Miniprotein binders against q9rrp1. Designs and how they scored, part 7

Target 1, 274 residues: q9rrp1
Amino acid sequence: MASLNSALRTAQHVRTATRGALLWGYEQKLAREVKANGKLPRHLGLILDGNRRFARAAGLQREMGHSFGADKAHEVLQWCLELGIPSATIWVLSTDNGSREPAELAHILSLLEREARQLAVDPRIHANRVRVRAIGQHDNFPPQVLAALNNLEESTAGYEGMRLNIAVGYGGREEIVDAVQSYLRTQAAQGATLEQAAENLTPDAIGAHLYAADQPDPDFIIRTSGEIRLSGFMLWQSVYSEYYFCDVYWPGFRRVDFLRALRDFQGRDRRFGK

## First folded at step 26 (miniprotein)

Design j8
Fold by ESMFold2, fold request of step 27:
Structure j8 (fold): chain B 274 residues (1-274), chain A 81 residues (1-81)
Amino acid sequence: as target 1 above (274 residues)
Amino acid sequence: DPEELQKLLERLELLLRFIQRALKWLGDPLLEWAQQALEQAKELLQKLRELGNPELEKKIEELAERLKKIAEKLKQLEEKE
C-alpha cells in the first residue's frame, strides 16, 4: 500500500498546484484586460466593511479584525499605485460608533495613530508623491492622534501625484453641515445679507466648501461585505457615482476582486443626470 | 477534512500576523490581545500537528517557526518593561 499512498499524495499535490496556477493565470489575464481597456476611476471611493465579521468567521476575537483591515488597506493602496488611479478616499471611521466598546474605540484610534505615522515615512508615499489628507471632524481626537494626522498631511502637502483621502471621524451629514457653515461664513465676510446668501446658494456653492473640494467627485465606489448601501459615505459628492458591492469582508478583499470591480466599472454606461 | 484543515492553517496565519503587528509598537493597547492570540496559536499548532497531513506539513512547520520567533520577541519586550 505504500506505492498507492504515495501516488494518492502525489495526485493531490498536482491537483492543488494546478488550481493555484489557474487562479494566478486568471488574475493575470484580468489585470491585462483592465490595463488594456484603460478606463480607470478618476476618484475611487472605498467603504471598508466586514472587519469584525472576518475575524469571527476565522474563529478569532472580532476586535482583531481591525488590524487585518489595516493590512488590507495597505495592499489596496499598492494596487491603486500600480494602476495609476489618481485619487482615492477610504472610509476608516464614522462619526457614529455608539455600538462600540470604549476599549475597541481606543484600539481603533491607536491603530489610526500608528498607521498615520507609518504612512508619513512610507517609501511608497514619497516615491509616488502621494498627497494625503484626513477628512472629517477631528476636534475630539486624542492629541497624539491629531499630531500623527497633522504630521502626515504636512509631510505630503506639496505632492502632486496620487491623492489619498482618509475619511476618519467622517459622516456625510456632518460634512454637508460643515460645508453650509463654511459657505455662510464666506458670505458674511463678503457683507452678504441672509437673503443674498440664500439667493447665491447653489449646488456648486455647497460643493466648493466640501472637505476635498479641490478633487473631482468619486466616479466609482466599492463597498465590501455585501451590504447594499452607502451609509453616508461622501453623501453629496457621490450623486453620480457608479457603485460596486462586493460580497467579501474587507480583510478578505483580494486583488482579483479589485480587478473584477474595475472591469465592471469599465463596462458601465456612465451618464450623469441631464 | 481538507477544508477544515485549511481553515485551521489560515486561522494560525492570521493569529501570527496579528501578534506581529501588535509587537511593532511598544505600549500598543493590542498587547493584551496579542498574549491571548499567542495562547490560541500554540493550541492551534498542537491541533494541526495531531491531525497530521503530509501535504501541508511544510506550511505547518513554517508557521511553527514564525510562532517561535514571535514568542522570543515578546519575551524580549517583556524584559524591557
Scores: ipSAE 0.300, ipTM 0.712, lowest interface PAE 3.6, mean pLDDT 84
Fold by ESMFold2, fold request of step 27:
Structure j8 (fold): chain B 274 residues (1-274), chain A 81 residues (1-81)
Amino acid sequence: as target 1 above (274 residues)
Amino acid sequence: DPEELQKLLERLELLLRFIQRALKWLGDPLLEWAQQALEQAKELLQKLRELGNPELEKKIEELAERLKKIAEKLKQLEEKE
C-alpha cells in the first residue's frame, strides 16, 4: 500500500507540473502573437470588479479583497508598460459608495494614499515617463489622500510617455455634469448669454471639458467579474469602445487573461464583414 | 479531500499576503485588520496541521515559517508604538 500511495503522489506531481509548464508556454506564445500583431489599444479602460467576492470566495473578510485588488492593479500596470500601451484608465472608486461601511472606505482611501506615494517614487513610472492623473471628484477626500494624489500628479506632470488615469471618486454622470458646468463658465466668461451658450453647445464642446480631455477616447474596455455593463465608466468617451467582459474576479485576473483580451481586440478588425 | 485542503492553503497564502502588504504602509485601519488576519492565519495553520496531508506537508511548513516571521514583525511594530 505504501508503494501504491507513493506512485499516486508521484503521478499527481507530474500532472500538476505539466499543466503549469503548458500554461506558461501558452502565455509566452500568446504574448509573442499579440506583440507581432502590433495593434494595441490607444487607450485601455479597466473596470476593476470582484474584490469583495474574491475575498469571500477564499473564506476571507470581504474588506481584505481591496488589498488584493491593489496588488493586481500593480501587475496590470506592468503588463501595459511591457507591451507599450500608450494610455490607460483604471476605475478604483466610484462616486456611489454609500453602502460601504466607513471603515472599508477608510481602508480603500488608505490604500489609495499608499499606492499614490509608491507610484510617485516607482522607477518604472519615471523610466517610462508615465504621466499620472487622478480623475473624479476629490473635494471630500482626507487631506493626506489629496496630498498624495497631488504629489504624484506634480512629480509626473512633465512626462510625455504613457498616460495613466486613476479614476477615483469617479462617476460618468458626474463627469458630464462637471463638463457642462465648465462649458457654461467659459461661455459666461466670454460674455455669452444663456441663449447663445445653448446655441453653441455641441458634442465636441462637452467633450473638450471632460476630465483628461487632452487624451484620446478609450477604444478598449475590460471589465472583470462577469458583469456585462459599464456602470457609467467613461460614459461620454466610450461611444466607440470595444468591450471585453471577463468572468474572473479582479484579483484573479491573470496575465493570460489580459493577453486573451488583447488578442480578441486585435481580431475584431479582422471581422470587417460581421 | 485534496480540493478542500488546497483551498485552505490558498486562503492561508492570501492572509499572509494581506498582512505583508499592511506591514509596508501601516495606518490605523490596516494595523487592526492585519492583527485580525494574523489570528485567522494562526487558526487556519492549526487546522491544516491537524489534517496532516503528507502531499502538502512541505508547503504547510513553508507557510508556517512565513507566519512566524510576520507575527514577529507585527510585535516589533506594536512595541515601537
Scores: ipSAE 0.256, ipTM 0.683, lowest interface PAE 4.5, mean pLDDT 84
Fold by OpenDDE base, look of step 26:
Structure j8 (fold): chain B 274 residues (1-274), chain A 81 residues (1-81)
Amino acid sequence: as target 1 above (274 residues)
Amino acid sequence: DPEELQKLLERLELLLRFIQRALKWLGDPLLEWAQQALEQAKELLQKLRELGNPELEKKIEELAERLKKIAEKLKQLEEKE
């Protein structure tokens, strides 16, 4: 009996190690294929969805789901840097998420503060010259969260590496309204009448006043959780975006799933309405 | 059920990873959540021991020793705040 149990344990360890090595070998092959193709998004959008569902499926608290979601965001940042993706926007918190339970919102904001403080001192941010910005409506955020976001932006403002936008308190309709308001204020400061401001209003004029106007539009948007919708994410900018919907909860999103998404993007012919 | 045992084991490994993360980032609310995760991990470990699978016994004891070391570290952090 003891020899058979030892042989079965060894066979299970060999099976698990072999399965792990096969998955690793496949991921390394896929990474080489994606790198060799060279067609990468200039701006990657990421809708971070499924944190709560991940926690529920694992029998964890919601807070743990968001915490594992933040770890996954750091892994994805590393994968973007390793591939040389020039810009990324990650959607962490929507305007509509204000309707969440106050305790869950407070947790997300405390997590955001921590992650902002972490990124401000992260050697990967400084070594790669990553410019980080928070995009969205932040006026109602707790002062400590605002201070952490502002410090992160200031600490990285002079960097010319990868652009990372963290969409927090972000809504796509709200961004368009803020862009139009910013445009109107600029026109007023130039001494334009309301009529002149209306005549000068173009798609490019709105585009110049969006939160990330100094970056190209997103070429590729990945959403996790199996949900097939944008929910207003980069509503204006997404007009010619490619979309990939992954049936994996965000904390469960693997490098192999990311590389599969990029391979899918590489296979697409972008017609731009032609 | 081997599938139930595996789910409990995976959940325990997730809790241990969460606590190990919380221990890297000192401060509220992570300490409270690490304490809650520690209690949940103890309950899961007890349930895994009660279910008594000889194939998982070595893995359960490995996780028990990891949990003990995490609990000792957590307590040392609580005593410094």
Scores: ipSAE 0.033, ipTM 0.501, lowest interface PAE 3.7, mean pLDDT 85
Fold by OpenDDE base, fold request of step 27:
Structure j8 (fold): chain B 274 residues (1-274), chain A 81 residues (1-81)
Amino acid sequence: as target 1 above (274 residues)
Amino acid sequence: DPEELQKLLERLELLLRFIQRALKWLGDPLLEWAQQALEQAKELLQKLRELGNPELEKKIEELAERLKKIAEKLKQLEEKE
């Protein structure tokens, strides 16, 4: 009996180790294929969805789902840096907070403050010269959250490496409204009449006043959670984006899932409506 | 069910990772959640021991020793606030 149990334990350890090694070997192969193709997004969009569903499925508190979602964002940042993706926008929080419990929102904002403070001193941010920005409507954020976001932006403002936009209090309709308001204020400051401002209003004029207007439009948008919708994410900029919907909750999103998405992007012919 | 045991084990590993993260940033309301996660982790560990799987026993005891070290660190931080 003892010899058979030892042999079964050894066979299971060998099976688990072999499965792990096969998965690792496949991921390394896929990473080489993605790198060898060289067609990467210039701007990657990420809709971070499924944190609460992940926690629920794991039998954990919702707060833990958001915490693991933040850890996953740090992993994806590392993967973007390793591949040389020039720009990324991650959607963390929408403007439509009315659907969230006040306690859940307070927790997400506390988490955002902590993660912003962490990023401001993260050796990876400084070593790679990552320029971080918060994009969205922040006027109603707690002062300590605003201070942490501003400190992160200021600490990285001079960097010319990867562009990282953290979309918080972000909505795609709200961004267009803010862009039009910014345009109108600029026209008024130039002494334009309302009629002149209307005549001068072009798609490019709106585009110049969007959040992160100094970056190219997103080439590729990944959404997690199995939900097949943008929910207004980069609504203006996404006109020629490629889309990938991953049936994995955000905290469960793996490097292999990311590399599969990039391989899918590499296979696409981007015609830009031509 | 071996699949249920694996799900319980994965949950315990997640709780331990959460508490380890909270321990890095204890100046935050995370302390209360870390305490709650610690109690949930103790209950899960007890349930995993009671279910008794000789294939998972080594992994359960590795997680038990991690949980003990985390609990000791959490207590030492609570005593400093």
Scores: ipSAE 0.147, ipTM 0.635, lowest interface PAE 2.1, mean pLDDT 86
Fold by OpenDDE base, fold request of step 27:
Structure j8 (fold): chain B 274 residues (1-274), chain A 81 residues (1-81)
Amino acid sequence: as target 1 above (274 residues)
Amino acid sequence: DPEELQKLLERLELLLRFIQRALKWLGDPLLEWAQQALEQAKELLQKLRELGNPELEKKIEELAERLKKIAEKLKQLEEKE
């Protein structure tokens, strides 16, 4: 009996190690294929979904799911830098978060403050000259969270490397309203009448007043959690985006899943309505 | 069930990772959640010991020693606030 149990243990460890090595070898092959093709998104969108479902499935508290979701965002940043993706927008927090329990929202905001402070001193941000911005409506955020976001933006404002947008308090309809309001204020400051401002209103005029107007539109949007919807993410900018829906909760999203998504993007013919 | 034992072990490893992350950035409310996670980890460790799997015993005791060191660090931080 003892010899058979030892042999079964050894076989299970060898199977797990062999499966790990095979998965690693496959991931390295896939990374070489993605790099060799060279067709990468100029702007990658990421909808970070499934943090709470991950925690529930693991039998953990919701707060732990958000914490592991933040760790995963740091991994994805590393993968973007290693591949040379020029721009990324990550959706962390929607405008609709007023529907969350106050304790869950307070945790997410405290986590955001901590992660912003960490990024402001992250050697990877400074070495790669990553320009970080928070995009969305933040006026109602706690002062300490605003201070941490502003310090992160100021610390990186002069960088010409990768662009990283952190979408927090972000909604796609709210962004369009803010863009139109910003346009109207600019027209008024130029001495335009309301009639002239209406006549001069074009799609490009709205585009110039979006939160990240200095960046190209997203070429590719990845959503986790198996949900097949955008939920307003980059609503204006996503008109010609490619989409990938991954049936993995965000904290469980692996480098192999990311590379599969990029391989899928590489196989697409982007017609732009032609 | 060996699959149930493995899920319990993975849960314990996740709890320990959460507490270790919380300990890097002390501040309310992270301390409260770290304490709650610590108690859940102790209960889960006790349940894993009671289920008695000779294959996992070494891994359970490794996690027990890791949990003890985390609990000692958490206590030292509570005594400084």
Scores: ipSAE 0.237, ipTM 0.688, lowest interface PAE 1.6, mean pLDDT 87

Design j8
Fold by ESMFold2, look of step 26:
Structure j8 (fold): chain B 274 residues (1-274), chain A 81 residues (1-81)
Amino acid sequence: as target 1 above (274 residues)
Amino acid sequence: DPEELQKLLERLELLLRFIQRALKWLGDPLLEWAQQALEQAKELLQKLRELGNPELEKKIEELAERLKKIAEKLKQLEEKE
């Protein structure tokens, strides 16, 4: 029975190696197809979902999933840089996370601080002149987190390459409120009455006061974990975005999944063509 | 069951990855979670050894050595605090 058990284990290793080679070949073919097509998002939105569920599915405490999610974000940044995607916004923490247990929130904020510190010295950021900004409401973040985010933003502020927005403490409704408040304060500083501010109000006037107003609206948004909703991600800016909902949890999001999403994006204009 | 054994190995590898990353970054919440992950990893390693799979013995001992080094590092960090 020992020789049979040995043969079965050997057969499993061969099957595993064969599956790996086939996946690699498919991924390389897909990458060539995506690059040959050439149409890429001008501004890619990423809703990172499923960190906790990934950990639980692996038999781990759900809080550990955020560390795995941070690792994955580095991989996706690399893929964006390799393809030359000019702008990306990743949603890592919403305004609604206030009901999380304090220890989990502290863990997420500690990861954010450390990831921001790492990005500030990351050779890929500087070699590709990536301008990084944190967007959202940060008033109640710990001082160490604010310092790390400020350092990252200041060290990349003059870069003209890829733009990376990290949405932390972010909600689309809150962004709109902040934009309206910013608009009104600007009008008041210019001496406008309330009636004049109301008369001057246009969609473009509000758009100019959004967190990342200097960038085009996202044209492609990917959400992981299979949820088919946007939950307020870039609520104002996403009116004409194409959406892709991927069934994997964020830490399990593979390069082949990313390339499939891009291929889907590349094929969408054909639905309305002549 | 080879599939179940592979899942246990994957879980152990994820635990070790989590602990190694947590040790790179200072912070009481990360250290506490690293301690919890370390205990889970020790428990899982013992379970893998009890199953006694000769085909995977080399990999199991590789992971055991990584776990030992991680535990030593974590203990040093706790003593500094």
Scores: ipSAE 0.012, ipTM 0.530, lowest interface PAE 8.3, mean pLDDT 83

